# VH-VL binders against q9vpl3, part 402

Target 1, 224 residues: q9vpl3
Amino acid sequence: RGKINIQRPKAPHYERARVVAVTQPKYPELPKAKSCFKTRAERTQQQQENPYNEIIAREVRNWLDHSRLVAFFHLSSITADDIFRVRVQLHKQNLHLKSYGSKIIEQAVKNTRYEAIVPLFHSNHCIVFSPDPEKTAALLRIVRRVPQMVLLGGIVEETMLSRNQLVAYAQMPGLHAVQAQLVQTLSQAPGHLIQQLQAHQNSFVQVLDVHAKNQMNEETPKST

## First folded at step 14 (VH-VL)

Design cc21 (framework fv_imvotamab_arm2)
Fold by OpenDDE, second read of step 15:
Structure cc21 (fold): chain C 224 residues (1-224), chain A 120 residues (1-120), chain B 112 residues (1-112)
Amino acid sequence: as target 1 above (224 residues)
Amino acid sequence: EVQLVQSGAEVKKPGESLKISCKGSGYSFTHYWIGWVRQMPGKGLEWMGIIYPSDSYTRYSPSFQGQVTISADKSITTAYLQWSSLKASDTAMYYCARIDYGEYFGFDYWGQGTLVTVSS
Amino acid sequence: DIVMTQTPLSSPVTLGQPASISCRSSQSLKHNYGNTYLSWLQQRPGQPPRLLIYKISNRFSGVPDRFSGSGAGTDFTLKISRVEAEDVGVYYCMQATQFPYTFGGGTKVEIK
C-alpha cells in the first residue's frame, strides 16, 4: 500500500474534484462594508479643510502661550455633570478646564515648543489652564476628589513636568515663602558671625581678669 | 462676573456709517471669541461673524461678508461691528456674544443688544 | 448651510404643565471630533438670548433643572418639565457644528 504522500496529495479524480468544487461553501463576499472608516487620509484631509480646526487651534495656542500653569488629565468615564462640578470648582480658583480634540491640539502645537505634549492626548482628555503657577496646589486638591481625572503631567513656567514632578512642585513652599525663609536665614548670618568674632575677645578678657585676681591675692602680705 | 456691555441705540439715515461696540469684562478678553448676531424686528437670530480678539482673526457668515466689518481692540477689551453705508434693511437688534470652544462650543454670554434704526 | 427647523412655532402652555420643543437639522450635527454642537437659547421678551443647554443635553450655569435637552444626529428636543411664568419667551436651537452657524426659527412659549 503506497505511502500516502501527505505533502503532495494526488489530485482527486475528476468527478470528485467537481463535487468538491461545487460543494465548497461560497461564502457570500462580506459586503464590502464601506469601511465607514474614512481612511486616516480622508479624515485628515477633511479635517484640514474644516475651518474649525484653524479656529480651535488658534484658541488652544493662545491658552498655552498665556498660561503659566497647564495640567493635562486623562478622563476615565466621567459624566457631564461631574465635569461641570469640577469646572465650577476650578473656575472659582481661576483655573480653566478645557477640552479639545487630539487632532486640534496636534495642529495647534505643531512646530512649537509644545509639540512634546501630543503623546498625552491619545484618549479622552482635558486641560486645565491658569495664569498663576501658585494655583498648582489648589488644582491638585480639587482633582484629588475626582478619581475620574488622572493627572498625566503639566507645564509650569514653560517647563514640562511629569506627574510626580508636578505633585512635588505643588508641595513646595511658595516662592514668597522660600524667599522669606532665605531672607530670614541671611539676616541671621551676620548675628552669628558677630557672636563668633566676639567670643575670642570675651574669652581673652576673662583670662586676664582671672590673672589679675590671682596677682592681687599674692600681694596681700601675710600679716604676722 | 462675565459681562458684555454694548453701546446704546442708534438712529441713522440710509447711507450713513455706523460703528457699534461691545465691551467685555470679568474675563480674559483675549482668550474668548466674540460673535455678532442680528435680529430683525420680530424675526429670529442670524449669525453674522466672529472675531478672536487676541489677533483679530475674523470669520463672517456668507450673508454678511462684505456687508459689515468686525474688529476688536484688546487694549480696551472691546469688539466692534461697523457699516460703511447703512441700509433701511439693516434696521435690527444686534447682539454680541462670547464663544468658548473649549467648554461650551457656543454663545455662553450675551450683550444686552444694540438697536439700530435706519430710516429716511 | 445647515437648516434648523423648529416645531412648533408657538407653544401655549398652562402653568405647571410640561412643554416640549423640537429642533431638526437638515444634516447630522455630529462633528468630526465626536461631539454634537447643538445649543438651546432662551430669549425672554425684551431681553437678549440666554444659553440654556449646550452640547445637546448639558445645562448651562444657573439654568434650572426643569430644563432638559435630548437628541442625536438630526433630531433634538428641549423639554421644560414644569413651565413657570418666567419661562415665557422664544426658544432657539443653534448649531455650531458647521459654518455658518445657524439658528432655528424659534418657538414662542406662552402661558395659556
Scores: ipSAE 0.829, ipTM 0.918, lowest interface PAE 0.6, mean pLDDT 88
Fold by ESMFold2-Fast, scan of step 14:
Structure cc21 (fold): chain C 224 residues (1-224), chain A 120 residues (1-120), chain B 112 residues (1-112)
Amino acid sequence: as target 1 above (224 residues)
Amino acid sequence: EVQLVQSGAEVKKPGESLKISCKGSGYSFTHYWIGWVRQMPGKGLEWMGIIYPSDSYTRYSPSFQGQVTISADKSITTAYLQWSSLKASDTAMYYCARIDYGEYFGFDYWGQGTLVTVSS
Amino acid sequence: DIVMTQTPLSSPVTLGQPASISCRSSQSLKHNYGNTYLSWLQQRPGQPPRLLIYKISNRFSGVPDRFSGSGAGTDFTLKISRVEAEDVGVYYCMQATQFPYTFGGGTKVEIK
């Protein structure tokens, strides 16, 4: 202190001020965290309230509800030009190739009859939709030439089918009675079908590993 | 072939109502969103809103909420943009565009545009 | 709202020479599901916009390979490796990561 004020009596006023300071709440307003950072809880809440999730989920539900054929694929890296060629071929057959985020698919199908498909989408994926189940054979013929697309399973006439069951359905003649019998038989064992569809998560990884090994072997094919 | 065809140019006076159209063909109309985009003379693009023709669900840009109405008639594969009372500031080219969240996640195909001129 | 800023406002180029357009967003365009919803549109004089590039770097149907997109986060670039006469027009970047959708102010590409 280099300066002392002796003109004003300090003791009574200082003691009163100290008592007031001691009894008042001493929690100063805390500076807010820098606005460039948000807590995990704030980000999660904003994501849950994002109208985009509802908008896209509405689109997904519409495709599922109005398609008599739905096929699920694992999708490996593919160029935009190549996927466009596939889309053109599919569109000529009234087949529509779509890709949606796993979280959006989960939100769209939660509490619906389609909830069992969620485990199929733990990595890169795409879905093909059509109002025409007779196009299953055309679909499989087109995707056979696209090694980046690996069939996991699907839904035909609102019945969940494994990969092998979809292949079998595609090979049946265009007779309603034969196709109805297949659907009727498959619909009698829903637990078994769902288990098979879920198991395909591991199967496609194995298929991709075999495919990769086969691609390496084909680099030096023998002439005989 | 995906195509969006818009109604012809309009010349209106302030206070008049107007409804312009956008007809889709070559795709599943009810499965794709239609968006509307305004381009004022010599200016850039502004998003106005979107509609899902399957159930007529709409979402508007805050700047256009209450200013326009977006609707669709899936029986004739047509989306609409309408004003109850036009203002001179509504003079612009209006585009409809298809939105695809499962393919390109953006405006993939565009209509040719409808020029709306509002003057006294 | 996310603000999209384009540079330059105008780009006069000689036929066959490259052109480069930059786009900067006020916030990261990476969506929580991992994709970045940044598109490039081309508008030729008297014509509607046309989609060129989606998700930063993917060429749309019918778009020549001389067009390429790159970038991440908030900074994006559209490159034309060799400008042709039909490339004259205004180019816009667009974000669809967050509502409302927003566009850059546009870059006019002209032949010099």
Scores: ipSAE 0.716, ipTM 0.861, lowest interface PAE 1.1, mean pLDDT 81

Design cc22 (framework fv_imvotamab_arm2)
Fold by OpenDDE, second read of step 15:
Structure cc22 (fold): chain C 224 residues (1-224), chain A 120 residues (1-120), chain B 112 residues (1-112)
Amino acid sequence: as target 1 above (224 residues)
Amino acid sequence: EVQLVQSGAEVKKPGESLKISCKGSGYSFTHYWIGWVRQMPGKGLEWMGIIYPSDSYTRYSPSFQGQVTISADKSITTAYLQWSSLKASDTAMYYCARIDYGEYFGFDYWGQGTLVTVSS
Amino acid sequence: DIVMTQTPLSSPVTLGQPASISCRSSQSLKHSHGNTYLSWLQQRPGQPPRLLIYKISNRFSGVPDRFSGSGAGTDFTLKISRVEAEDVGVYYCMQATQFPYTFGGGTKVEIK
């Protein structure tokens, strides 16, 4: 009885092969379930340039162009009430909390100097705008109380800053304070110079006085 | 405080031109949209169109396209709604309202309204 | 255009009692951004409209807690837990999900 080569089964007889071929259940190709996952490409293509996105993108661009302080935040499980509270606090400081869709932001910053911010907007996010870069410290103070808002980075005076850089910036003395310090330092410089110049003269006068005193003592005749 | 102050009531005849105004204050006028809404006597609200004052970009409702012109002067923080030729059917209250897409995505603040009466 | 249908047209309510207004849209108001841009407006007699609720359920600044919004998709509800005399007026739902923006026909809240 020839060893049934399990690895290379002999081709079945022609008739058997025909029967097997005909009896192979043609499983209906499972309707390619249109994977509900519209490929990112299909989602992007079907996003027919919703004139709506263009309109909102215009607003976003305008905020970016006219803000000297822009901060980007990730929102983690924040409630509407919490957002409202934060918004109120920010508004008191002339800080404007806005939330836009990632696609809108992408459209708004496309081919602009802001294009580098697009990767920051993959999840729930918000943006804080301010015309005043000096409000950075105030912003960070407010947000520290809101653990659901995570600082990602920002733009200050047209410069993109990391989270750490923004924190450092906020800790720096204001430009005016630095200027004042500089002025103070500069104002002290002439005083120090004068003191140094006078120090030699004063020393010389002291030496002369000592010399004069010594000469007077030598000229006093011992009256025998 | 954010305020929108509209021009006073107007009484006009059919065929006359009219321009009404909406002045914004207490906020950055150029950053927010202004919309116009019509309310005919005893009727509901109808969206007419919007303008972005920063660049005067406008969008109209199809029903009002070509019927009115929306404009803005950012230097005086004022938006306008104008008719070249009024009809009796234009008799209505007209409201301007601010739109913030970044927060509310709707009309957050409204003007007091301007009553326009067009009669023979 | 999205058609907004409000019910009832009139809602006579006793002071201190709750009121409920329904707004139905002809299509889903869920935007591609994931948000639903439905707002509720209040118009008191002789006054301009004011924003009460935005994005279905968020109260606008200064709006009392007795006002609440709910809903999803095409069905939305404004509730007043305890109607006060100052709540008399016409209430409108508005969609801002797509152009043109459209309003409901309004619901008149009156005191019985």
Scores: ipSAE 0.859, ipTM 0.935, lowest interface PAE 0.5, mean pLDDT 88
Fold by ESMFold2-Fast, scan of step 14:
Structure cc22 (fold): chain C 224 residues (1-224), chain A 120 residues (1-120), chain B 112 residues (1-112)
Amino acid sequence: as target 1 above (224 residues)
Amino acid sequence: EVQLVQSGAEVKKPGESLKISCKGSGYSFTHYWIGWVRQMPGKGLEWMGIIYPSDSYTRYSPSFQGQVTISADKSITTAYLQWSSLKASDTAMYYCARIDYGEYFGFDYWGQGTLVTVSS
Amino acid sequence: DIVMTQTPLSSPVTLGQPASISCRSSQSLKHSHGNTYLSWLQQRPGQPPRLLIYKISNRFSGVPDRFSGSGAGTDFTLKISRVEAEDVGVYYCMQATQFPYTFGGGTKVEIK
């Protein structure tokens, strides 16, 4: 690796190392890494300016804009072999399982009609896309056997739906036009999607509260 | 089955123009990126650039910026790599490969390669 | 640019014996959102490259379980537990964490 002559000993004794240090050739000092001295805020600012994130965000926007079915999932720990099997089953139904970082999703949907989905992606997540909304039933049949994937909600025919509304949609046989009209009717249910997002926030707070209480219960009392 | 099929081998003289192709099938062409990779005779792999066929957005390696043009025609599911004026140093095998950032985040399927020979 | 260094340059292996290839990056490959975009490719003589491993340790479709990947940060390893005749070829590591994408110099695996 270095410019040390191959004939020199690899691991000199302490006394030998002192002699080598005095006689070694002078090499130019490598420039210091700026990132090592950056604050968290400065690091975040540089990430926001990274053009690489825009490339991936472009892909996310394209999937959202050209899919008539989008389903959002919480994803618990799953092996590569298991997710591969799920991906193969989904692909046979023209369903495309994608995983993107939360910051990239946020960048992709910021200032778009999809911005409301951002809170769903603060934990482990994945998204399933399809150009065919009639595949919602097939999607739910496949994920029913994957306990690591928990349906959070989705978008059907450009309309945001809760988990329960997606399940209702999946149970509708019939013509696509009739299903689209039903989706519009379901979306008129007051506060359902907002309630789902608020429930998610409250669930997270409750998880933190339970975790804090569990840590307190496990702590050995200190002698006063 | 996902397939990328590239155009046949080319023998050219320095100064000539060339356009080689990469036709995708078995997947949604506009939803995946296509990258181009050069392999000089007996050497390793060099990334040249990528294109998103949906909107023809391109990103080039600095070493290839201005030396080649990457384009795509989504109506025939084909990506292209083009030179306005070939040099002997362009002699190499050229691969196209598919990449997606939501699945494998790597070049998952590769074309068979197009050998380009530039000699006087 | 991120420099990817592979060792060894060549690895003559007896059939059925293990092989190990190392890949070192000049800077961390961990992306800002937590994933590490390190892939391994196999190129058999006269064939195009083929994806073996993605995101350090995940086997691609159709890749035998004798192939495994490991590592973190700047140091990565590809292992073949029992080398078979069809494994002859050149292996490349690749990073897709930062533009421009860069490849290791390659390691030639051949049978003794």
Scores: ipSAE 0.722, ipTM 0.861, lowest interface PAE 1.2, mean pLDDT 81

Design cc23 (framework fv_imvotamab_arm2)
Fold by ESMFold2-Fast, scan of step 14:
Structure cc23 (fold): chain C 224 residues (1-224), chain A 120 residues (1-120), chain B 112 residues (1-112)
Amino acid sequence: as target 1 above (224 residues)
Amino acid sequence: EVQLVQSGAEVKKPGESLKISCKGSGYSFTHYWIGWVRQMPGKGLEWMGIIYPSDSYTRYSPSFQGQVTISADKSITTAYLQWSSLKASDTAMYYCARIDYGEYFGFDYWGQGTLVTVSS
Amino acid sequence: DIVMTQTPLSSPVTLGQPASISCRSSQSLKHSFGNTYLSWLQQRPGQPPRLLIYKISNRFSGVPDRFSGSGAGTDFTLKISRVEAEDVGVYYCMQATQFPYTFGGGTKVEIK
């Protein structure tokens, strides 16, 4: 504060702040970060407010459109304390944990390339978004310690991946390395491009299959 | 070099409002939480609350919920602790500290402290 | 809330001798995810606290190897193998396993 208004003498700063604070209505604290799931009451309220539902549906579509990594999880009961820790660890890695009602998800993805994900949201769920697909390994390391979050699958670089495929992707060379190899192939003389792309695609699929099989062997409980 | 610099000492009367600051530098301010810790004269440490500057999400200790407001302005890499009406029992040293939940799960870097004295 | 109890309240130590500080929690600090979020802080006279040990036994960057932490469940120990003059101060244990985060009452280490 620079000058005193001569037409309206102002109370000392501390006195004004006190009066304002006392007269301000008390509002419950609203979390700035999204929780991994919403209460039934919150879901019901959103459904009853059609304009709000469309705004949130657009938010979901925006996240899907701007994320190169999207991971889908089933969410079991989790404490506020536990979800807080997970959200913080994820955000440090540019991974954004979001939860939306099933009807809102359906509304957001209907008639889009994402429509195939709708069945994943018929139960308790949450989604992790990131613009960086190379953070998949970091994501899986973090959620490995969160038994309440069960990986269902995801989307990487616009490609739908199963749980096993997403786990395998985390262990592979980054997609940027694969894209760089394809660029090098495109710079070569005609006649080599088709064979190289087919060989690379087959290698990618084969690596995913091998890693998925290895992942199953490592994670499968011993039969009793 | 990671550094948290707090505002200077304050002397106030009961009933007055106060806002103290904690400016972070040398790291990505929005990627780390900031916590506030109270130390009454000759006493131990008490956790007050935390804020995530990226989206201003706050979490308070039950003992301090409704007593103080924690906020942050990421454009100037500064966190704040505010009282609407001070009490004599608020006389204490107040520390801000960065919290790393990735590796350490604790307060890794601390500000120098702001001494608040409330007396009539 | 988890209550953290430290013993002793003060530890007068001869220079070069070892010091040992105990911390007991009212509940297990082992998180459901398997980690134990118990840390130790050092506060020198007139200075802010400084992180010394995290997750029971891991030394923070720049912390001398004469400091070591141990323990499990509800019982934890901080040891200084050879106390130096700059080690004078108050030491606090802290738990971050459960909200609200809580500190021990502190142990004053002084040279006699």
Scores: ipSAE 0.007, ipTM 0.424, lowest interface PAE 14.7, mean pLDDT 75

Design cc24 (framework fv_imvotamab_arm2)
Fold by ESMFold2-Fast, scan of step 14:
Structure cc24 (fold): chain C 224 residues (1-224), chain A 120 residues (1-120), chain B 112 residues (1-112)
Amino acid sequence: as target 1 above (224 residues)
Amino acid sequence: EVQLVQSGAEVKKPGESLKISCKGSGYSFTHYWIGWVRQMPGKGLEWMGIIYPSDSYTRYSPSFQGQVTISADKSITTAYLQWSSLKASDTAMYYCARIDYGEYFGFDYWGQGTLVTVSS
Amino acid sequence: DIVMTQTPLSSPVTLGQPASISCRSSQSLKHSYGHTYLSWLQQRPGQPPRLLIYKISNRFSGVPDRFSGSGAGTDFTLKISRVEAEDVGVYYCMQATQFPYTFGGGTKVEIK
C-alpha cells in the first residue's frame, strides 16, 4: 500500500476521504500524511525483532547475482509431495526451486538492476535458478506437467525476457553461442517487458478469482 | 549428492587453541548457509551459530557469542569453527549442517560430526 | 528463548506398531511470514542427525511415507505409522521461527 497523492485525487471516494481526514480532530497515533518516519530506536528494535529480513534478502540477492537462468512463476496451491517431485526433477537438471516472501524480495532487489521484477510478486510465487541457461528447455518441459506453476517470465544471461521470449529461447539447439545471440535478439525495452510480465500475472489472478467465485456458488455449508 | 565432510577427532588440553573444518561438496557452497550444532556426551542438540560463505556474514547464538569463531573459505568450500582457548566443558560432538531459507528453512544435510575431547 | 518440551522421554514400541511423539513450544512458532518453522530430526545410534520433516508436516527428500507431522501454534506431533528396526534412535523437534534456534530434549524410540 503506497501513499495516496492528495494533490491529484484519482476517485470521488478518495477526495471525500481527504476532506473528512483534514477536518477531523487529529489523533496522536495516526501516521502523519506529509511524512512518516521511524525513530532510530524503533528501527533498531524492528531489526532486532526480525533479523531474518537481512539474512534472507542477502540470500535472494546472491541467487540473482550468480544465476545465468532465473525463471519466475505464479504458484497455486500444491501439495508437499507434488512440489517435492518437481524439485527432484529440477535438481537433476541443476535447476533450483526457491520460495521467498514478496516483501523480502522487494527489500533484496530495491535499488538494484533487478528492481523491475517486484510487480511479479504480488501473489503466491516461486523462482527457479540455474547457473546453466541451456537448461531452459528442460525447465519448461518439467513445468509443463505442473499446472499449479504458471511461467511469468525470467532472466537469461542478465537479459529480462517475457514468457513468449523464454519459450522461443528454449526451442533453440543447445549451442551456447547461438543461444546467447538469440537472447540479445529477443530482448525488448524494459518498460514493455515489465508490462508483459505483470499482465500475465494479473490474467492468472483473474482466472483464480473466477474459479474461487464458482466454487463459492456451488459450495455446501462448511463443516467444522 | 550433497555432502558435508568434517575433520577428524581431536584430543586437546585446556587452554589450547583448535580449529575444526566442514567441507561442502555436491552443491553451490556460496548459496547455502552453514550452521554449527553442539552435542555434549549423552545430551541433546544446541545451536551455536550460522555463516553465509558468500560474504562470511555470521550470526551467533547468545550462549556462544564470544566463546567461538565461525568462518569460511569459499575458495576451498570449507567452513570452520574455532576456539582460542579450550575448556573441559567444550568436550562434545560438533556437527556442521546446511540451511537454505528458500527451500526447507531448516538444517537439511549434516556432516558426520567431529568429536572434541578436552582433558588434562 | 523459546523452550521446546518433548514427551515422552522414551518410547518402546513393538515392531510394526505406531509411535507418536509430542513437542510443545513456550511460544507460538508461527512466523510473521505466515509459515511455522518447526522441524523434526532423527538421530540413529552413532550417526549424525537427519532431517525428517520441515514446516510442521512436509517430508524431506528420501524420508519414508510412514513418517508424518502435524500441529499448529505451540503443539506439534510426529507419528510413525509402523515402526521398523531402522527407526530406532532419538527424535528431536526444532524451531527456526525465532533466534536463537532451539531443540526439544529428544525422545528415544526403541524396539521392545
Scores: ipSAE 0.724, ipTM 0.869, lowest interface PAE 1.1, mean pLDDT 81
Fold by OpenDDE, second read of step 15:
Structure cc24 (fold): chain C 224 residues (1-224), chain A 120 residues (1-120), chain B 112 residues (1-112)
Amino acid sequence: as target 1 above (224 residues)
Amino acid sequence: EVQLVQSGAEVKKPGESLKISCKGSGYSFTHYWIGWVRQMPGKGLEWMGIIYPSDSYTRYSPSFQGQVTISADKSITTAYLQWSSLKASDTAMYYCARIDYGEYFGFDYWGQGTLVTVSS
Amino acid sequence: DIVMTQTPLSSPVTLGQPASISCRSSQSLKHSYGHTYLSWLQQRPGQPPRLLIYKISNRFSGVPDRFSGSGAGTDFTLKISRVEAEDVGVYYCMQATQFPYTFGGGTKVEIK
């Protein structure tokens, strides 16, 4: 019985080949699903042509340039009502909650010092802007009550901060408080120095007094 | 409180020039767009154009392109709408309104309007 | 240009009764960024327009809860659950999805 060459199977008999050819399931060509996915290129091209991108990018850039505090948040399943409530609270603190498309942000920050923020905007996100970096603590207090807002990082005084760094910053005493503390510390330094300088003199005087007293006691004649 | 205060009513003759104003207050004027909207007597609203006060970038409706000029002076937080030569057909109420693309993506606050009457 | 068509032109309503205004756009108002920038404005007699609803269904600050917006794509609706005397005026839909921005023709809400 000849070894069935599995590597080169003999062509089936003509009739069998016909049956196999006819019984091969013609899988309907999956309707070329018009990939509703406009190619990234098409989307990008359409977006480039949209005057809106330029307009909104201009706005984003202006906010970034004039804000001393910028915080980036991921939004997780937040309702419009919740956003509104948060916005109102933030607004009371002169904090401005904005939401922009990732592509718009990318366009806005392209070839700028802010380009490093682009990776933060891959999902639903919002940005909080403030002209006052001292509002960082207030911001964090407000958003702590909103679990749907996840802090990703921020920019404070033109410095990019991680989430942890931003939290740490918020916990620091205000610049004025630190300055006051510094002034207080500096004001105490001369007093301590004077005390230390006088300590030796005072000790010397005490030793001299003791010596003088001892000499007086030795000069008192024993009245026999 | 955010407020837009417009200049008073104007009565002009055809061919005259006119510049009306919209002063913003209670917000950072340079961060928000200002748009102008026309409303002819007894008619609906027509978008005319927008300006970004920070850099005076402007965009017009095609219907109003070349017909009017929108400008702004950020130092006094004021936007302007001007005509070089008025027509009788320019008789209308003109509104300025603030646009916030980061929140509402629309006209969130409006001026009280300026009535412009152009008659012979 | 996107044409905004409002219906009805006039809506006489009894006090306390609901009102509904329709706005239809000539094309989809869904922006490439995923939002639909449709707004509703109220203009009371002798007053400037006021923003009521933005992005289809969001109430602007100070807007009573009796106002609600709904819709998608090309069809949008403003509803007033209980019309009050202060609600008399002309209502406009506005699209800001594409330049030029365009308004509906307006719907006049009047008390019967």
Scores: ipSAE 0.828, ipTM 0.915, lowest interface PAE 0.6, mean pLDDT 88

